# Ledger of designs, part 30: miniprotein binders against a2bj90

Target 1, 235 residues: a2bj90
Amino acid sequence: MSRSARRKTSALNTVLRVVEVFASIQGEGPFTGTYSVFVRLAGCNLRCPFCDTRYAWSLEAGKPLGVEELVEEIARYEPSLVVITGGEPLLQRHPLNSLVEGLESLGLRVQLETNGILPAPARDEQLWRVYHVVSPKDVPVRVPGAKLHPSWVDYARATGRAWFKFLVANEQHVREVAEYVAKLGIPRSRVYIMPLTPEKLDMKELLELHSRIASLAVKWRLNFSPRLHLLVQLP

## First folded at step 5 (miniprotein)

Design nS4
Fold by ESMFold2-Fast, scan of step 5:
Structure nS4 (fold): chain B 235 residues (1-235), chain A 101 residues (1-101)
Amino acid sequence: as target 1 above (235 residues)
Amino acid sequence: SEEERDKLLALAWKYTAEALKLFREGKYEEAIEKLQEAIKISEQLGDKEYEALSYRLIAIILFQQGKKEEAREALEKALKIAEELGNEELVKKIKELLEEI
């Protein structure tokens, strides 16, 4: 982006609709256990039945924050990882690229969590350089309207910066995931299965579900993602 | 100025937050009034996306009041703006709401 282009940038290119910014431990995916700051962006292009963050579905749920203000706020946490999540962060693609540029200029590691319906980053985007955890909703949960954009498989192969995380409740779900990733040519090393947690499980039920899904991950030679924050009662 | 723009964006968000609180309290007419103030600011800023989102929220409130024709009219305004912006996802969300009313 040239200096002239930056001076012409509209609010849509330098302002993000942000629901919340908070420090926690990344509870999911390849960076589980990492001290992170979470940036939850507003807006989502799906209405998943087991969504834990329904309050972020609307873009109006997000407070408008300038990219520079947000970078400064994130930096105050001194995080090992910046997790940009939502809703669907790629709905705010233009200002998101500006945010990533600012965060990388500070040497911060960035992870994006996305449903993968919108295309993967192009080489000229700042987003090309960061980590992505893609949570397809077409298998096995089968959310209507959800379909993984094929560019995410190409991006994962080209960069080694994308992993695919699937919500599973039982062995049949794991089988469907295994068939899905095989057909798309996604390597097992980039696949995580994670427990599909209903809204009201007690701690014993939550642990038993984690144990069952972890055992299935071993059996099917896939990676396992816990929901660690639920187990330790963090946001 | 940039400072004035940021102040106006903050005010628009304040009106939207107040509208959501009023909506939760069942104060539908007051909620719509706050969103209309947010729309005036979005028009002043040229923020067409925020304008479309505000009309969509007004439509949701109107539908909750049982004012289906007014809700449809608000959604049609939001749809026109979303289509002009080329925001395919917002267009889809608005069309889905139009099918529900």
Scores: ipSAE 0.000, ipTM 0.106, lowest interface PAE 18.7, mean pLDDT 79
ESMFold2-Fast, scan of step 6: ipSAE 0.000; ipTM 0.115

Design nS5
Fold by ESMFold2-Fast, scan of step 5:
Structure nS5 (fold): chain B 235 residues (1-235), chain A 101 residues (1-101)
Amino acid sequence: as target 1 above (235 residues)
Amino acid sequence: SEEERKKLEELAKKYQEEAEKLFREGKYEEAIEKLQEAIKISEQLGDKLLEAWSYTAIALILFRQGKKEEAREALEKALKIAEELGNEEYVKLIKRLLEII
């Protein structure tokens, strides 16, 4: 194939549909409290009932940005962590690998947020080398069409770079999560439970919910994830 | 006709999109009205899945308004439809939502 055609193909494969880029504090998961730049990619393969980012469901919601331009924009924030989220970022897998390569070349730490329906990274992908927070929608609030790809459990065991985060409202939900992770052989050390928050909670109710779910995490010997950004009123 | 069916499908999608926009603007009652229009069209189309989903969306809006009893009634309607469809995944989803609200 000619060099010109190859260059054009490469350029098309280095474009991402991006909804927003902003600086904040990572409020969830193993990197809670870290100064981060969030990159929200467009498109999603699920329609979750408590989704806060419904505006990102369509690919058309995203502006086409070149990988090099996006890397430069992210670098200007001087972040301790780059959080790539969506929608479902793995829907844009090929240009996402290119973005990760660019970010790693600058020494930036990268975390991906994914629903885990699409396969985990292969060893020859740039994505193999970064952190992943997988939010299965199989349990406890079962989303139609949701099924965790089994390769994520293998990836977590092989790399130590994946965690599994579950939204829970009560103890029955925690029991279902505990049964689910035991059945799949997911190590408890890689499991987070997080409060399922309805939009109409005031600060007192939000803190009380966090306290209740944290207590269940202790009881069930699971990790607890807050929704810190909600408590401190950041995006 | 096939043309009439496609027009109704497009209109239902438009009402769902309008409901989403109104919901984002905090205009909950107007969002519910658009979803009720989507339900009327889903009934004309025989699209029971769209009907159940629209009732589920109404329930979530009602819950955000603090109208827990009305939200439960909407979810119970969605549950009945999901059970009639034999959609086990959707039945489980609605039952879990009933535990939360």
Scores: ipSAE 0.000, ipTM 0.185, lowest interface PAE 13.6, mean pLDDT 80
ESMFold2-Fast, scan of step 6: ipSAE 0.000; ipTM 0.232

Design nS6
Fold by ESMFold2-Fast, scan of step 5:
Structure nS6 (fold): chain B 235 residues (1-235), chain A 101 residues (1-101)
Amino acid sequence: as target 1 above (235 residues)
Amino acid sequence: SEEERKKLEELAKEYQEYAELLFRLGKYELAIATLQWAIALSEDLGDKELEAQSYYLIAEILFQQGKKEEAREALEKALKIAEELGNEELVKKIKELLEEI
């Protein structure tokens, strides 16, 4: 390795581009209701029409922050769960592994939220040992170019540390999700359906949507994820 | 929108640069996945040059892994695009690697 290659590698491995760090309640997925610190990393490999965090799409939206400084900041919140989200966190995979190592050294539980386009963790990565909520964007509301990497199914089977979360608006969407996960061999116990919420729903509409999607989860024997933070008006 | 297209173009370039770094670090599968993502964006943007270069880099990585048939498939995709673009330098590089497979 030349010096210039080493400098580039060192910068990539020690610095994360971070959009925001804040405490809230995890509103979605298998850890709904948990007191959490959210770490939003910059950069995304998708441009989803329903994206709530378009401000995080560019890597330039993030401020450079050293792994050690970020670990210390997270620890000050004394969270029950650290949620690493983005953009797409796996775009910053190398420094992310270092962050996870630091957080685990403090006994902190870590969950990653990912679109699943980039490969699942390898057995020798620190990321192998943490929880992953994978949000495929190829069904039911297809985002052009989006395709779940097949290694995520193998990772879920091998570790029991991955779940698959899908945005749905109606029963046809749930049917498409059911067909998709059956084709890939994803167990229904690892599948969450979650309401696809338009930007301007009043509280009555939001509750009615949650009720309808929850009823469909029961009917189709899938897990239900609320968007609890929206219901209780938290970030 | 036009502004969104510019952001996607910059992102595709960032993916290619990141994939080159991952390749140098020996992170082959992640490098390939990143390049496949650059290709998807390049197709949407009509950036045939970046698409061809990304397929070529995928082929180099696959060749390094000993996955010769997969490397050949990637090279054939890169060659078709490079020839359509008239990029003689890239065509030459692709043909040289194809001879080694």
Scores: ipSAE 0.000, ipTM 0.249, lowest interface PAE 12.2, mean pLDDT 82
ESMFold2-Fast, scan of step 6: ipSAE 0.000; ipTM 0.308

Design nS7
Fold by ESMFold2-Fast, scan of step 5:
Structure nS7 (fold): chain B 235 residues (1-235), chain A 101 residues (1-101)
Amino acid sequence: as target 1 above (235 residues)
Amino acid sequence: SEEERKELEEYAKLYQRLAEILFREGKYEEAIRKLQLAIATSEWLGDKELEAQSYYLIAEILFQQGKKEEAREALEKALKIAEELGNEELVKKIKELLEEI
């Protein structure tokens, strides 16, 4: 058998570059606590200073997997939620729409995690029908090149299927988030603030940080996202 | 808090160190991206020293790429901050590179 034959993609020639597939509990955002399968796609259009998944930045970090093969792998876990994350999943938009179609055909709930730089789904995309957690990096963390595409605000208003999740370290950050979402017309009910967690926190420090950011969420009447997987020591 | 600020400062320092390695390896574009991340982190934390140093390193890389006008802009940003901080050593290095452009 030749090297070429061994490199064959899916029979439909629809391929995703996948870094990892694993079962865990969704630790963040509106579906916190849900038994989930995580699909980490390779490639990212940002280089965030606080990124905990830098191993996924390159597209070459991902193994080529056919959509049908990936759907079958995910289905074996019998998940309540499929979380598609990355890097930036929308860099692989075309095969991602095919993956979503396959997962929805099995009745599986799908959530995409995106930085929101690339446009929101159009009405004729399969991605229009799934849930999106958008993590803007233009405020308060100010990552260069991280401008939220305005279509995400329109998508959220039209569908009710997008939330905006912001990394925050202190009250000044929460104030900046509140001003940002007010100017864009994003309802507070669609906004989550989440602790910005430095790499080297012990459990006591991690709990104290969560408590402080949660208290700020109450004060500013925003939703709070924990990083539950860190607290319970799951991937 | 103070501990969170220290950890974020360590991220900026790590990006600067990685950028120096990438610069040495001739990976100019990657080095600049790391320094832009260091600047964003430093601005967010109010660490003017790291911000000025990062602009200086960007200028060195741009100068090596032959992008002299972009290098000058980065040096001018670094100089303004270094002068406000009273960092005489950094001011001297910036002025020396400005003369070579």
Scores: ipSAE 0.000, ipTM 0.109, lowest interface PAE 19.8, mean pLDDT 82
ESMFold2-Fast, scan of step 6: ipSAE 0.000; ipTM 0.125

Design nS8
Fold by ESMFold2-Fast, scan of step 5:
Structure nS8 (fold): chain B 235 residues (1-235), chain A 101 residues (1-101)
Amino acid sequence: as target 1 above (235 residues)
Amino acid sequence: SEEERKKLERLAKLYQATAEWLFALGKYEEAIEYLQLAIRLSEILGDKELEAQSYYLIAEILFQQGKKEEAREALEKALKIAEELGNEELVKKIKELLEEI
């Protein structure tokens, strides 16, 4: 096929609304410390009051990029991990599956960050084959409309490719998380608690908050996720 | 290098976007810190547009804090760059805020 014909074909239903693409270190979750390229997709199905990325809420905040162009841009960084985040990436599920296919064809490891409201991948989706960090917003932060889709628990159990990351501020939040994951049958080995960074904190306060939440993770036998990028002043 | 330059360009934009959001949350000091980081990167990159926009945002924040003299200083820096670039829309915004000080 000619390049023109290939371009026309690959662009059909393979355009993503992209807010930004940048290289950094993954600061959160099971791949903390990994040299990564972040792909922030536009659009979100929640309006979290603590959201740090409100600029990505609208689909119109994203520039339309073809999957082939985006794959080429990502590959130039030679990343150890491609982090697809947003907004809510699963709002662009169809072209996202095409992006994942392109990235996997290059041998790149892909991690999706999602709020888990939309269903988990089905076996026939390319998304079935990549890693997912699910950040429920129903517990403990209680965002209206945020309800974890039960298929994520089944997906995690079937594949071993999903983890659940919860924002926590204190021990009561950790207790609520522990009760929530026990009720849903999520193994503690798949659970991360991460500091909910409230209003302005200086570096000492930020470190003290990290220390406190990490200590609670040990006490409750859960994994700890830092917000490493905040500590080292990376995006 | 070209790869390093692209990384810094994205980082500068992310710092500016983060600052805008922090400003909306009333986190004025943190917003200014991120804008200062964006300015430093914009200087390294020669991105005069981002530099001028960042100084303008600092001025808006300072004005909201009641720090009118510091806001004026930031606006004067933004104005010099915006006029040099011929960015008429930004020049207009800067002059409007200067009249409020």
Scores: ipSAE 0.000, ipTM 0.087, lowest interface PAE 21.6, mean pLDDT 82
ESMFold2-Fast, scan of step 6: ipSAE 0.000; ipTM 0.116

Design nS9
Fold by ESMFold2-Fast, scan of step 5:
Formats: C-alpha cells, sequence, structure tokens
Structure nS9 (fold): chain B 235 residues (1-235), chain A 101 residues (1-101)
C-alpha cells in the first residue's frame, strides 16, 4: 500500500478535539521535572468535585485539529516528553492511537494520563507502546461512576509501562490505597500518592501539605508525586 | 475491628510484594527486613499461609547470599507451617531448596 493511500485512509477519524497545547514542566508522577508539551483533549466521563480542569469536561470545549497538524505543532517545541491528558483522553481512542503513531515516528516519548475507567491498550494498539499514568478515582476519593478497569493491572504487569497515582488528603486515604492496591495485586513499585490540593491554598499551606503527604509516603513505603508546577507557579 | 483486620492484611501483602521487588533488584537486607515485618503482621492476623510464604522467601534470599545455615533455619520454620496447612506445593519447594543446602 502506497504512502498516499495510507495518508488518505488514516485521515478518516484522525481529528482530535483539543482544548490546549502548551509547554511546561511535568509536575507529577514518575517523570516529574521533565520538559514537556501538554496536549489537553476535550471530554470526560467523570465529574470529580475537586477537578481543576472543568473547562475540559465537554467535547465542545475542544477545537477539531488534525493529527498531522497537531504532531507538527508538538514537534516545534522539541519536548523531552509529550503528555497527553484531558478530560479523559481515551474517549478519543481511535484518533489518539494515530497521534501516538505520529509522535513515536519522530522519536518523541509519550505519556498518557487517564482515569483508568476505559480498558488498557491491547497489543495491537499504538498506545500499547507508550507510558501511562493511571489515576483511579474510585479509591480513596470515591467519585461516583469511577471504577478502575481490571485490564490496567494486567497491562502494568505485562509491560512495566503503567503507574498508578492516587490523590490523598490524609493518612486514612493512604490506608485505603494500601488495601486497594494489595487487593488488586498492583505492584507497589508502580504506586504513587499525590496531595489532593483544595482550591486557594497559599504557598505555605501548599508546601506544608506536600510535606505531610511525602512523610506518609516514606512511612507507608510508597512513591511520592509532588504537584511541582503548583509550587513553581507554572501551568 | 473488620477495617483494622483488612488494613493489616493489605499491609502484610504490600510488604511481601515490595520484598519480592527488592529481592529481584539484589537488595537482600532490605527485602528480609520487610519480610520480617510481613511475618509480624501475619502472626497478628493468624495468616499462616502468608507466614510460611514469607519464611520461604527469606530462605531463598539467605541462600542467594551464601548464608546456608540461616537459610536452613528459615526453611525449617516454613516447612512446619506448610505441613500444618497441607500446602503440598509449598512443602515440595521447601524440600527441594533444603536438598541444595
Amino acid sequence: as target 1 above (235 residues)
Amino acid sequence: SEEERKLLEATAKWYQALAEDLFREGKYEEAIELLQEAIEYSELLGDKELEAQSYYLIAEILFQQGKKEEAREALEKALKIAEELGNEELVKKIKELLEEI
């Protein structure tokens, strides 16, 4: 099959609804501190009460953008990491696989951030080959409708390319996370706890919260994720 | 309480899983420390299965370190519990490792 024919066929359903594209530092998870381009996709299957990106909940919040055009825009930043987030990016699964294919063809490292309600990638998806940070919303934060798809645990064990990042406010939340990951058989080396940040904390309060959650991570032998971008006042 | 029991169960399994990862990384002393903690929780819970598995893993680590006498002692503890439980698969593994010592 010619390149022209492939281009024509891949163009079908290769439009993403994109809220924003911007350069920043990855502030969270296993790649904290990495120069990154963030691609925020529109649409979400949850309505988390603590959500900071409510403007991305509707698919209408995103502008239609072709995969090729988006790949070119991302490449201009020369990022060390492309972070695909949202909303819930797996709601746009088909064109997302095409985007990942384009980015990987340029040698760019890709990380997906997902709530894990939708199934993990299959081996024949381009998404199988990239990094995933899964943020379950059933435990400890108990968002209605949130349930981690069991395939994410299998994917993490099979590939070593998934981590589980939990929002926690206190030690009771950490205990619930401990019970949850043990019950599901999630390798603890793949688990991060991260501060659940209320609205309008000042810098002193934000740092104190980070310190408390980090101390709990040490106590419970968990990985700690900061929210570094909040501490350094980046998007 | 029921919640306290579940927390202890989760913690014990957590320590066992982390110890397995540390063992694979060659961090033997840290792995043994976690397994000892897992044993303490398993004793509080009455979880003899977890206790036997933890002693067996300690023995594997000690054997890898060349500490054969300490490994034998851990295997004997694991064997006694595994036999009480009727866990034939674990008994077989323990006896196989005892023959290598």
Scores: ipSAE 0.000, ipTM 0.116, lowest interface PAE 19.5, mean pLDDT 84
ESMFold2-Fast, scan of step 6: ipSAE 0.000; ipTM 0.157

Design s1
Fold by ESMFold2-Fast, scan of step 5:
Structure s1 (fold): chain B 235 residues (1-235), chain A 84 residues (1-84)
Amino acid sequence: as target 1 above (235 residues)
Amino acid sequence: SPEDVIREIDETLEKVWELTAKALEAARRGNLEEAARYLREALELMRKAAELARRIGHEELEREIREYIELIERLIEIIREQRE
């Protein structure tokens, strides 16, 4: 088969392992408040202590879905934003590029959420053209194996399509994030700090935590990400 | 020491994900045999990491590494299915 024919066949036949597809409001990061469809891909290469989506850690948690079938399902929601998350979506990189191609062909805006361990997109990937929210697990508390791939910083500077989002509990965490991003040359305008929310908080505690982390964002001149879906009780 | 072993495990996990990245890039380029070779190499390193965790009695880390072994094995199966 020729390279062109093989590429077309591969794109049409690629399969993603998908945990869930649902409509909600993007509660986090630069697109907070946007009507979104969330596509949760199965499989993760980290075991973060504060992971909210442990059910997606195994590839077996996902059902195999063809790219064309998944694009059609997503399109039925008529979303303002498609959020591809997981697990770690880049573990399914080849079929993920095909999914992105299908979504962009429909004029849909795509955001990927990634832990940043696997490399940033190359210029010849469909993923090069979409938005990325990178959640490094190097700091403030390192998860074993969680080294941010340096290509993400280059990608962010080259494209303006990546932001870096960090879970923080206190000012010492914010200090460590500030030192980390300065060392890597990540612009502050591309950095979000977000409250690390323990499993059991009442609404008053949740609001107080948000207020405290937001105040630290102002003090340290970083962007603040809420967890809006938790505040308004959406998935 | 347990601290030295934990550092070795951390470094080994970084190498595993570097090999996984190479495998995924090879697969994207259509080089499925090369992708499978990188994943098999990653699997062997992950098994070494599991043994290191067991040696120091770190049950949680050993469990996590065994889950990563399952992940790599499944990625190998997915690559195998694409080849067939």
Scores: ipSAE 0.730, ipTM 0.880, lowest interface PAE 0.9, mean pLDDT 88

Design s10
Fold by ESMFold2-Fast, scan of step 5:
Structure s10 (fold): chain B 235 residues (1-235), chain A 84 residues (1-84)
Amino acid sequence: as target 1 above (235 residues)
Amino acid sequence: SPEDVIREIDETLAKVWELTVKALEAARRGNLEEAARYLREALELMRKAAELARRIGHEELEREIREYIELIERLIEIIREQRE
């Protein structure tokens, strides 16, 4: 065995820093409504002002868990979908590939949620074979340092396993998204717009915002993602 | 101007993430020394970004960059521990 192969079997390939594991309904994106287990990984390479999960920003927010232990915990929920989110899960890329391998061995469907700053999976990664929802933060919300890695567009075209989900508050944001995806050559069928929800909306305001953004999705011929868990008051 | 300094911070952070990408690719190949070197370079650039934010009095951005510094420092520690 080569030095590189031996080093790849070390702690970085077998331990993940995990903030939380819980069962819920996937409220967003192409698998909305699916009974899912959410695995929130620690650490994030952005500080989005609208972030709902600031508690996951630090690597120290996560408990170190072995991949095998985590696979067993996830399996106990008997999920239709495993949603790996964070923070930014690709910061823990090596042990994440091992986790995906374990989950696929059980026949579980895996979806990764990522900000898309780090590169898309290579063909030799386990991550190449799972679903990805990429949430760019360079447009329209313009988070500093948030540039979508161009390999995500190539990955989406090559595999059909990536979608792009954009937070929008108004029609100007939707116009910016439409221009952005046209410039990058992202098919509209792979694009979701989702309401940017400010803190402290009541249920009526939340429904009205969803209605407005959904109407814009129809007008601009884009897919709409709700935030269903907020509407049905689930985590 | 503050706007020009914010642009420089954005460009510096973009370079930091490029170096982090190179570090992760080096780690994937098992080259932990190369990975640590890229992360240390990223750390130096991040400290420069923090100083730029301080210079323009942008306390929130400086705090955010300091948190990024902590993240990179922790990644270096994890790689260092794996090398031992």
Scores: ipSAE 0.078, ipTM 0.544, lowest interface PAE 5.6, mean pLDDT 84

Design s11
Fold by ESMFold2-Fast, scan of step 5:
Structure s11 (fold): chain B 235 residues (1-235), chain A 84 residues (1-84)
Amino acid sequence: as target 1 above (235 residues)
Amino acid sequence: SPEDVIREIDETLAKVWELTMKALEAARRGNLEEAARYLREALELMRKAAELARRIGHEELEREIREYIELIERLIEIIREQRE
């Protein structure tokens, strides 16, 4: 075995399967409007019918990339925020902790996007110290096998570094979200509702949908997340 | 009934992800052998779920479950290579 192949084989904690790395503006959640580098990891443990990134579902969709190489690539963008997304990035938990350590050593802010099925970070993980936007898939549109791990609520209360973001299409969805977060004890201040955008909306339809969901956020006293990148036509 | 079988598939998938969580936690602690055992158990349950979906003729669900099988198989392979 070559040194490279041997290094990659022993590198469960230092190699990530990466679909894409690109600079854009964070369009969603508590950091909306931030100049960010997006790192999309391969593999997902769900098959959501509304998924926009089906190309990332397979681990084969990702190219193996060493943590040090990825840190250097991200650093060249000089981002205000590193957004680690996927698929489900927690499927690659071990090398992900190593990536976070490398990024934090450079003073870079990190946000993880996760479906919340896998457990929240433990105190001894590098992931404990970064921001998390959790997108539960058990409400309002239930995905088979999707259940939020209860440790995410405890993590949010303990750290103040987790928010819960829900895709909603109408007021019934918002009611179901409100009941769900009340049942789990998630504070309203940690909850975002975001428009569920069908694939083929024109700009007028997209703005009208944003307006309706934002109005519902005011009515229900929840935070609103736009999909800003769609409104300004960025990736 | 088909509805009872779908509920059984849902419960089986929930158990698969629970085992996957245990595997990832075992691997985080350096217990690669334990991690591989959990993933193999998850794989067996996923194959049973695929067979249940096939029996009720739910082609879309069977396809989705088979994609999950591929994911678990690759995770097992990666852990197996690291254990060497």
Scores: ipSAE 0.014, ipTM 0.464, lowest interface PAE 6.7, mean pLDDT 82

Design s12
Fold by ESMFold2-Fast, scan of step 5:
Structure s12 (fold): chain B 235 residues (1-235), chain A 84 residues (1-84)
Amino acid sequence: as target 1 above (235 residues)
Amino acid sequence: SPEDVIREIDETLAKVWELTAKAIEAARRGNLEEAARYLREALELMRKAAELARRIGHEELEREIREYIELIERLIEIIREQRE
């Protein structure tokens, strides 16, 4: 193999298209309240109507960063949790596994956020060893093209390292989520419902929405995820 | 009807991502030729979805699907470079 061809192949496995890196508090899911560094990868295979990060949809929205450079940048924050999000981070699967290997070598805890359309990690991937929050877009507000890959249910059962998070606006949405997870055999202990927040809510409306969805979580025996960062006005 | 066409597009997009998932699994097992084959099948279906959106005059959906075409083409390039 030529030196040029080897450089191209290596770059494809060690370069990520990164939109932003920032420190905040994880506001959602099982690690709510954790001091975290967020790494937003570019590119998405869905066009969700309620997407807050439309600027990340294109791969070209991301700056190419080497895995080693990105690991060093993340490490400088000294985070309790590294949250890799996007777009859809599994679209950059090869260099993502390299990033996870680098972060794991430093003892850093990693959480991936994914729409779950692409398959769950295999046992021989670095991604097998990290936490995953899967946000299926099949229900309750269906996004065209969305279909949860069945391997995510198997991965959750085998590892205990995956949870399923659903945006809900009302009780009918919660009913649809409950039916969906029962049909797929997703354990209720791994299911979070989270408020679907429209762009223009004041703090009173935001708190009232959180209270309503939390009450539905109790009624339906599901876990509740806040959007804590919105309540405390963090990124 | 336009609603029937939108449903066909939804089902076609889901099949495209299913083929992309198969491509990723094939690539992970070292089967780069099979991965490229799945992605080429995905690309053909995505082009069909774009034509369906165009036929019903849904400009926004056609634009979104053309962005998905660019994504699949980029994935094909990545697999091609890995085979070299």
Scores: ipSAE 0.670, ipTM 0.849, lowest interface PAE 1.1, mean pLDDT 88

Design s13
Fold by ESMFold2-Fast, scan of step 5:
Structure s13 (fold): chain B 235 residues (1-235), chain A 84 residues (1-84)
Amino acid sequence: as target 1 above (235 residues)
Amino acid sequence: SPEDVIREIDETLAKVWELTAKAMEAARRGNLEEAARYLREALELMRKAAELARRIGHEELEREIREYIELIERLIEIIREQRE
């Protein structure tokens, strides 16, 4: 192998296009309330109309960062959880596996946020060992092109390291989610419903929406995810 | 009708991502040539989706699909560089 070819393959396996790295509190999902460092990767294979992070859609929105440099930056925050999000982080699967390896070598807990269109990790990937919050976009508010890869259900059953988080606005949406997860054989204990928040809600409206969706979670025997960062005005 | 064309685009986009998933699995197994073939097929389908969006005058959707075309092209480049 030439030096150029080795350098290119090494760079592709060790370089991520990163939009931002910042400390906050995980506001969503099973680790809500955890002191976390968020790593937002560039590039997305969906254009969700309700997306809060449209600035991350393009790969060009991200700056190239080496895995070793990124691991060192994350470690300086001393986080209880590293949240890898984006866009769609699995689009950068090769260098992402290297990042996870580096983070796990430091004993750091890692959570991936994914739309679940691309396959779940295989047993020989470093990603097999970390937590995944899968946000399917095929129900209840369908995004064009979105289809949950069936391997995510198998991964969840095999490892207990995946949860499924759905954006809901009303009881009809919750019914559609309940039907969807029953059909796929996803246990209710692995399912979160979360408020679909319009861009312009005041704090009272935001609290009222959270209350309504939380009440539906109790009624339908599903887990509830807040959007805590919105309630406490953190990024 | 425009509604029928939008459904066809939705189905085409889903098939593109399914082919991309197959490409990633092929690459993981070391089958880089097979991965490149799946991505090239995905690219052809994506270009057809862009043409469909243009025909119905859906400028926003056409723009979004063009961004997906750029994404698939970059994935092909990554696989190509791994093979070389």
Scores: ipSAE 0.672, ipTM 0.853, lowest interface PAE 1.2, mean pLDDT 88

